VHH binders against ORC1-type DNA replication protein 2 (cdc6-2). Designs and how they scored, part 6

Target 1, 379 residues: ORC1-type DNA replication protein 2 (cdc6-2), of Methanothermobacter thermautotrophicus (o27636)
Amino acid sequence: MKGDKRRDIRDILLHDETLFRNMNAFDPDYVPENYRYRESQMEALAVCIRPALRNGRPVNAVILGSCATGKTTAIKKIFEMVESTSEGVVCCYINCQLHTTRFGIFSQIYSKIFGHQPPETGVPFSRIYQTIMQHLASEKRALVVALDDINHLFYSKNANKVLYDILRAHEVFEGVRTGVFAVLSDIEFRYALDKNVDSIFIPQEIVFPPYTREEVFNILRDRVRVGFYPGVISDELLERITDHTMDTGDLRYGIDLLRVCGNLAEADASPVIGEEHLERALKSTGPVNLIHTVRTLNENEREFLRILADAGEDMTAGALYELFRESTGSSYSSFNRIIEKLEFLRLIDTRLTGKGVRGNSRILIPRFSREDLRRCPGF

## First folded at step 12 (VHH; from u2 with S56T)

Design v3
Fold by ESMFold2, look of step 12:
Structure v3 (fold): chain B 379 residues (1-379), chain A 121 residues (1-121)
Amino acid sequence: as target 1 above (379 residues)
Amino acid sequence: EVQLVESGGGLVKPGGSLRLSCAASGFTFDDYAMAWFRQAPGKEREFVSAITWLGTTKYADSVKGRFTISRDNAKNSLYLQMNSLRAEDTAVYYCAADEGLYYDFGEYDYWGQGTLVTVSS
């Protein structure tokens, strides 16, 4: 018998067999044609937009749910449907992780309307804003803006201005009709709007509960059917991917596992995804969002995470500070700023433990495991 | 360098009038919303009035009908005409500027140093 147990890089690059019918099915921004398990949420979103289609003002909404519960997909789906049926409503989806400033947010709205970015320099915000609102008024178009992960605007201290500028535009530009869909992936995130902003942002609450295991399996199976040729992956392996997805609570992890498994099987010139490919994907892909997030951290922030990861259960802020100060020499104010940043980045949670008798100590809860952190560079 | 310089404060009897001015420099005045805020001793700073770069105005309920905000873009100046003054109008008055809409909360980008208005018999 002849064969090479391993393949050189040239063979991998030149291999033209593919397991993927449509690789886009595994992209984070993919909007599935068969979007299910969110019918009541889709109806609620439609009800919020419907006045805009009938010369009225959209209803504001707060869209609540943990990561990967379908919030972004639902918003993109309803926006596609509205825009396919009407020119009278501008629907603008904005990822606030990427666009954290007032200028950035309104540049995205500008680009949605006009098809090109505004000049990066030399144009004051007021001119960008005026151009947007004059267009909406003259063309009789409503605007619905989805601010996904709006917590980033609170971190950047832009939330009050952005909401006010969108929702009060009608006071200056007669006939302009605007609404905001504010999306919160961390329901326990604590924030406050200025009372003069809170009074104009009167949203309907729309809740996206966690998917059940059966729902996750079916969602992943739908992606398999769109993204792979028939027979590429067995239901048994898909069940295992579903279990890993449930353990993380993040549907994106399951979708990424499918993509990586497909790539590994192609690299092996295998006609199917096997158990070995899944095992390799689990070892090589790690928690992708954790890796990218920790790359933005400085050494003191990394040391904070190392100390927290080495701790047992029930680490209080006070106990962590003592270890952190001993290791870094940092002040308590610096320590508190790190807590706020890591909460913002969704790497930790805090919770008060006392009923008054035991005190008001905060417990610091990692959103990662020790082993996931060890997969990150520098840990 | 951006500067906002208030003037026109002083002592006035109840029922009297004052006109505050704010001279602006270091930015394109026509591109900014302008506002007046005030802070009484021991109190938080509060919104008084604002005017957009298009001339649309907004007033706090406590001053509506008695105060008039205006701007003169040729002179890069903001004004507050205060009539029928009351003891509760006693405060340091601040000029503020921002490129956004006319916020009635204190997150403006630029602030003056303030001018004192005292309403006392």
Scores: ipSAE 0.740, ipTM 0.928, lowest interface PAE 0.9, mean pLDDT 85
Fold by ESMFold2, fold request of step 14:
Structure v3 (fold): chain B 379 residues (1-379), chain A 121 residues (1-121)
Amino acid sequence: as target 1 above (379 residues)
Amino acid sequence: EVQLVESGGGLVKPGGSLRLSCAASGFTFDDYAMAWFRQAPGKEREFVSAITWLGTTKYADSVKGRFTISRDNAKNSLYLQMNSLRAEDTAVYYCAADEGLYYDFGEYDYWGQGTLVTVSS
C-alpha cells in the first residue's frame, strides 16, 4: 500500500557499490586462518623447531617449491604457533628480496628481539651481532630464522657470512641455539656454500608440491568466502578462474583475477561478478611476475622500461642510454646499474654484438611484450 | 684508509719459531674479528687461525698446538706465534679483518699485503 520504503540514497549507493567484505583477502600478504592442504609440511616444520622448545638446537630446513605453493604462509603460521606457546624461541621471518645484506638481515633479527631497529649510524655490525647473541645466551632463548627467497643472499654474495654468523654463534656464545629455514622458490636454482658453511648447514628438505586443480579451486573458494559477500561469484565462474590459474601454475594469478573481477563489477554497479567481468579481467591482466616485479621499481627504472618497450626489440645499450639521459638526466653509471638490476630481476637480457669488450656494444632484449607492459600500472 | 701491515716473516729452520705481527689502522680494531691466512706457491689461500672481538680463537687442524694467535687491542695489533715450524708451513701469511665472526673462508673485508715465511734447512 503506502509501504514504499525508500532507503537513503547514500545507503543504496554505498551498499550496491561494494562487493567486498574484506578486500585484504586478495592481498599477496594475506595469511588465511583456514590454511589447508599442507598438514604434512606443517608437521615437518614443527618437528624441526621442536628441539628448540626442549633446550636443544633447531633442525635446519630447506623449503622447496615454486611460487605461491604456500611456503610463506606455512612458515608464518608455524612461527605464530611456536611464539604463542613459548617465550623461549625467537622466530624471525625475513624476506631476502627486501633485506639482502648481512647488516640488513641481523637488523631484522635485532628488531624482532628488542622491538625497535638498531641505531641507524655509529653502531658497527659486530656490536649488533653481540647484542643479539648475548641476549639469546642470557635469556636461554633459541633462534629460528626463516630466510625467504634466500637466492637473493647468494646473488648479493652475503649467504656464506649470514649462515655462518647464525649457525656458528654457539662457538663464541656458550649455549646459544640457532637454526635456519632456507626457502627457495626457484627449484632450478643451484647454489654452492663454502665447505665450512655447508658442513654445518645439514638441512631437512621439505617440499611444497604444486596444488592440484581441486585444491586450487577450494583455496580460491575460501578466499571468496572471506573476501566477498555471499552470492557475488558463482562456482561456475570459479571453475573458469581455477582453469586459468592452473594454466599459469601460479595461485597468485587466480587470486588477482578475483580482485580485478570484483573491481570491474563494482565499477559497473553490478551486484555480482559476471562472465563479462572475467573476460575483461583476462584481457587487462599482465603476467603476475611482471606486475609484481615492476611495482618494486623506482621511476627511473620504469622510464628505462618504457623507452625499451617503445623501441621494440634489439636496442643497443648506447642507443637506449641517449634516450634515457635526455628523459631523466641520469649518469651512465646509474644507467649501467639499472641494466644490472633489471637483468637480475629477469626483466631484460643482454647480448654482445660480437665486439663485446665495450659496454655500449650490448643489445638489450626485453623479457616482456609491449602489450604486457602496457597492462601494468603506470605504463 | 684501512691498512693492515704484516711483519716478522723470514727464513727459519725446521723446528724453529717465528712471531708475526699485523699492525692495523683506519678502523676501530676492537670491533673486528682478525685472522691469519696463508698461501703457498701454486696453491690456494688457506685459513690458519682467527680470533674474535671477544678473544675466542680458532685454528686450522694443521697448526693447532704449534701456533698461537693473540691480539693487543691497546696497540691495534694482531700476532701469530709459530712454533715447531715445518717445511709445509712455508707460505706468504696474510692478516685479515671483518666485523662478523671468525670466518675460516676468505670473505674478509680487509686484507694485508702479506709477509713471507720460509721454512728450509
Scores: ipSAE 0.748, ipTM 0.930, lowest interface PAE 0.8, mean pLDDT 85
Fold by OpenDDE, look of step 12:
Structure v3 (fold): chain B 379 residues (1-379), chain A 121 residues (1-121)
Amino acid sequence: as target 1 above (379 residues)
Amino acid sequence: EVQLVESGGGLVKPGGSLRLSCAASGFTFDDYAMAWFRQAPGKEREFVSAITWLGTTKYADSVKGRFTISRDNAKNSLYLQMNSLRAEDTAVYYCAADEGLYYDFGEYDYWGQGTLVTVSS
């Protein structure tokens, strides 16, 4: 009867021995010193910025790739390199999931240039815009803006305006040199640009293909090398983690899985990560099938699923549409298509309720809990 | 409430001149770019001209050299001087406002109801 010595929470907290050499190595935002397997893409990005370093205009680019293919990391790394090399180029990374308004986008640019946020109250967009562009012109600094997940700007109907404001700034402000890196997960974006914007944008296409199994393994191994002390995890276990990672198609899942395993092992006062830790971690990180399915969803589909998960039980399709429309600006036809797709994917169930005043109301029911969905990378 | 009210439309002979006006209210006029669009019968709305908050102007190729856009911030007014009018200039002309640059696409925040310009012999 090996006594279930429920380790006192205090003992867990006070345990001086850590398996982690550098816990930050397992953060999603961690930028490795050696960014492997994206050399060609990084070179392409550098080539686009190169003219800006020589008092020219940067070349615009469209960065294409599925989630977790290293796009964001590559861009951030290149920007860091450029800024370390020259003060004549300002590089601004913007996550368009977080910033969807014109004012929001240019506020980020403002903050990057001036080191502080623009005044919140009473300053119109035009003033912020002028301040930015005048500064760039006067200081002879080029601006490169990375718009990550730019599809969000299309949903908010600000994409054309934002691109136009950046790309045509030189027409209003003499000497301004600007470029845009648009980051997309789906090629469909290209068709949504206004003709006038498309004629100016003329981007270099840079594709980030999915990682191979070998690449995933090596990337995870590098994270292990940096993040754990030697001998904490075996290659055999890492191979298994790689397999699970491949099943999800998301490298972030594997990185997180390593972190979770490490935490569990430490909690058990184990000097090594074992199979039991992996099993427990897999249970906590959500079902692999769900992760894979969620990964295949586009942003609107994910957003709807988020809304549905948050709305609780027994919401009508009509009520959910209002929430969805408010969030995405999407049409009812688009909404219905999403419902059909999610039902087909067995992410949601639909029930007809006879009680609606205007006919049979459809109730939408999520098959998975909010908690389970949150465990999915990209959700 | 934001309002854009166009005026000055009417019937004019080919080669004639007309001046359109747009009176703006309900927003800080000085902070907005203004534009004129037009829509002929059976055709899509098209860009005519725009002027930024700095006074920089843009014109469609079809109206360059003939039309002049201007603004009076003190009067919250936008103008379009149309010279050497042609039959193909016949359309409903719309005033539009946006905080950004002089967009040549129809994604402006605010729109007027339009004024009809008819060029006919």
Scores: ipSAE 0.789, ipTM 0.937, lowest interface PAE 0.6, mean pLDDT 88

Design v3
Fold by OpenDDE, fold request of step 14:
Structure v3 (fold): chain B 379 residues (1-379), chain A 121 residues (1-121)
Amino acid sequence: as target 1 above (379 residues)
Amino acid sequence: EVQLVESGGGLVKPGGSLRLSCAASGFTFDDYAMAWFRQAPGKEREFVSAITWLGTTKYADSVKGRFTISRDNAKNSLYLQMNSLRAEDTAVYYCAADEGLYYDFGEYDYWGQGTLVTVSS
């Protein structure tokens, strides 16, 4: 009867020995030093930016591929390279899951250029836009904007405007040179562009095919090499993790699985990750898509989602705001933004209640159970 | 409340001229791009002209050289001078406003009710 010695939480917290050499290696936003298996795609991206380095206009691109095919990483790496090579090109990566409004998108660009955010209130969009474009023109800097998961801009009905504002800037501001990298998981959204926008976008297509099993294994192995100390995980176990990763079709799942296994092993004060840790990790991991989505949420967004999950299915937006305000001190405007974002991310549903005297109250409904959300890292 | 009110529409002979006006209220006019669209009977709404907050203008090919868009920020007013009018210019003309650039597609934040222009011999 080998007593399940539940290690004292103190022992877990004070354990000086970590299996992790670099925990960041298992972060979804981690950019590996050695980025393999996307050389042709990276070359294609570089070719699109090349004119900008020579005082020309960058070539637009549509980057196509399923989730977790390395699109984001490739773009970020190329942008880093470009920025290190030239001050004449501004590269701005924008996650459209996080920024779905026109103001939000250009605020990111503003922040990239000036090193601080524009005022949230009181400044019209046109002023922000003008400031950006005038700066680019005066400094003779080209702008390349990567709109990651641009599908979200289509859902918010801002895609055409955002693209037009970026691509047609040269008509108003002489000498402005802009380009767009649109990242799509589904090609169908490309056809949702207005004909006038489509006529100016004229992108190069860059396809990121799914990783092969061998590629997935090697990628995970590289993460292990960077993220764990030697000997922490066996190749045999990594093969199994690879198999599970392939079943999901999402590389991020495998990366997260490694992290979770590592955490479990540490909690057990084990010097190695064993099969038992993998089994427990598999049981604890929620739907991969949900995990990824939740990871993209900021603290306030997560907090709201927690509040919503705890409150149940029939709470009005007003009531939820009170709870949220009490918890975060956030404004109603911030609250509304969060609702819109979460709805867009399909984490919540909104229903209008016809009965309210002072206008249609919204009911907010979580799409996922509290239990499912708790399975998400960070939640 | 944001309001765009078009005026100046009417009946005119081919080759004639007409000046449309749009009076804006409820927003900071100087910070918005303005546009004219038109919709003929049985046809889709189409872009006519737009002007940015900086005064840069855009025209549809069908009206280029004949129509002139202008704005008076002091009066919160948008204008469309239409010269050499043709039968095909017959439509309801709409004023639109947006904070972005001058879009040549129909995604503007605010719209007027329209004013009818009839060109008939």
Scores: ipSAE 0.828, ipTM 0.956, lowest interface PAE 0.6, mean pLDDT 89
Fold by ESMFold2, fold request of step 14:
Structure v3 (fold): chain B 379 residues (1-379), chain A 121 residues (1-121)
Amino acid sequence: as target 1 above (379 residues)
Amino acid sequence: EVQLVESGGGLVKPGGSLRLSCAASGFTFDDYAMAWFRQAPGKEREFVSAITWLGTTKYADSVKGRFTISRDNAKNSLYLQMNSLRAEDTAVYYCAADEGLYYDFGEYDYWGQGTLVTVSS
């Protein structure tokens, strides 16, 4: 019958119960079906893998770019494409922030191949390794391993062993074909390897430059279309989120703002995201990356960041050291170790001031704003 | 716990031979790649030879054709047969073990105390 109140109420309640069509679209690890603005990088990655599909060895690559420039998404997309067309190449993505040891890395490879993790105790690494490589040899499958944030393996002193074990497997297991995609923001990566590892890791370099504002807006808009029902957020609010995202230089901040706004609007039982939800999200949200990273810092490292944030982008290392020493009493050696650690954690960048070669002539550039730092615990 | 004990070092004339042994205990020998490294006085430790858990071998160019690495899993022992010895082979020789592949860099998990080989007239 026409005019059923019960049917109308149910439709209204269903609309008001959730704004999210697909909440996973706002997950930092989400891989969109329609991935834009990285066509040349995707082509370069495909060229590296293509020999593996034709009984050749994959080409190693170094994937360079700052955080949130699409590196991980591109790798996951190319791996998905390869796996959809061939069983002859094992594609294994590994987040080295989560898996920092040789055993951990090869356990992930094992799990990719066999569908379950190896026993955590009672099985020596050598047997896990042999099982992997014997499978690759007998099934005539190549292996491509993406080591995302590979710098964590250098911290744990596992990088040389991991790369050697992957890339020299063919010396013991005839016919095994392996390659590595190493992901980092540091163009000096190759100088950190033992010479006997460096000689076998001859990578193609693939660069992911920062997105433009137009690109950021369109990427966020695509996430809105996948993640929210139609009409949930206006283009005007999306423009504001884009501007905040550009200010931080971190696409993940914009994606997280969308998620938080959606959750706030749902909690209010609102059918749309309004200006008030964005304002509340801005007060409660620092960049997720910034909050996670600063929690690991000691008080001197935190003081370094406070001084840098107060000064802005045009401070030399020498000028910062004078303020830092006055506040903390620390030596220049300790100060330099902090610079190196903060560069490693991607909290700052350094740049030389021209013809000078002294360390205290470097320009220290924060990857965060004073407002974002103030929102972090302990600041 | 884990121990690697080298033996067989000594004084030998140029052109002579020596056989080094490394007795291993405290781990399952069959699961480990084994290696020999050496350190001459005043120099850095350098790779000599390695053998995997499957018996695949690797040699530094300076010793290839003169030295032979072998293992006896029943005796938990690693050997280095050194022939046609030269003065430049004078060094302390170290036994090393690791569960990984046969690294030719010094990041092995376990090391012995070394045995001195002197090649002199």
Scores: ipSAE 0.764, ipTM 0.939, lowest interface PAE 0.8, mean pLDDT 85
Fold by OpenDDE, fold request of step 14:
Structure v3 (fold): chain B 379 residues (1-379), chain A 121 residues (1-121)
Amino acid sequence: as target 1 above (379 residues)
Amino acid sequence: EVQLVESGGGLVKPGGSLRLSCAASGFTFDDYAMAWFRQAPGKEREFVSAITWLGTTKYADSVKGRFTISRDNAKNSLYLQMNSLRAEDTAVYYCAADEGLYYDFGEYDYWGQGTLVTVSS
């Protein structure tokens, strides 16, 4: 009976031997030095920015692709390259999942330019906006803004205003040169823009197709080479991780699996990642998309999901509201807003049932189990 | 409470002139772009003119050269001078406010109740 020597947590923490050469290589935000398999897209992005480097206006772009197709990484890499090449162009990446208000968006731009956040209290939007645009004009710097997951701005009804404020700045501030990269997963984006905004935006379309299995394998292999020491993981195991990654259709899932496996192996004081670590990782790792989405939710939104998941079955909107109100004290209007948001985020499904005497009742359908949600940090 | 109150509407003959006013309260007027929209009977609301917090102006093509938008920050007031009025200018005129630029679309944060302008011989 070889005693389950549960290594003292201290021993685990103090163990000097790490399998990780560079743990950052497994971060979702990691930008690899060698970004492969997106050369054409990178070139297209560069072409859009090129005029800005020559005192012209950057070309607007719509970046299309499913989740985890490398859009974000490509944009960040191009921005880094541009900024390293010229001080005459400011590149600002904004995640619209995190910043849904006009003020929030321009605060990010402000921070990028000036290296600090605008004052929290008492400064109107117009002042922030003016400060940004005046600076750009005076310094003769072009601005390229990437709005990642711009759908969130449409949901908040700020998309038209944000785009207009960026793209029409030159009408008020002479010499200002601005461009927008709109990143989205759905092609229906154009139909949602006001006609006046659409007439100005005129974007180049850049499509990021899904990665092939071979591409996924090679990408993961590159991450392994950078992130782990040699011999830590076998090609056979990497093939299996690739298969699981393909099943999800999300490259981030595979990257996260590698990280988790590495952590588990280290915890076991194993010099290599084994099948047992992969099996454990598969059980513990929720969908990466879910994790990211859940992280963006506020407490009430999380509570909503918790209540629905705990029910384990479809619920009427009325029934869920009663529980939700009891828990949060929120209004019905707030509740409805949450439904719309969560449905939009594909965290829940909704169905209208025609059978009720008092009108169409909305049924709320959970997409994720309580167990799945618990795997999400913050939940 | 934010309030926008339009005034100055009425009946005028073709070729005549009218001056509309919008009195703003409940927000810092100087920090907002202001706009005029109009809605004719049976038609959609349309953009007429806008002015930024810096005084930059924009006009619809249909009113360019005839209408003049202006603001008095000391009085928290927006104005629309309408000259050479035409029958097609008949509409309810609305003032609107937003923190952003002068949008030529109807996504403003605040709206007035409107004032009727009738141009008829």
Scores: ipSAE 0.827, ipTM 0.956, lowest interface PAE 0.6, mean pLDDT 89

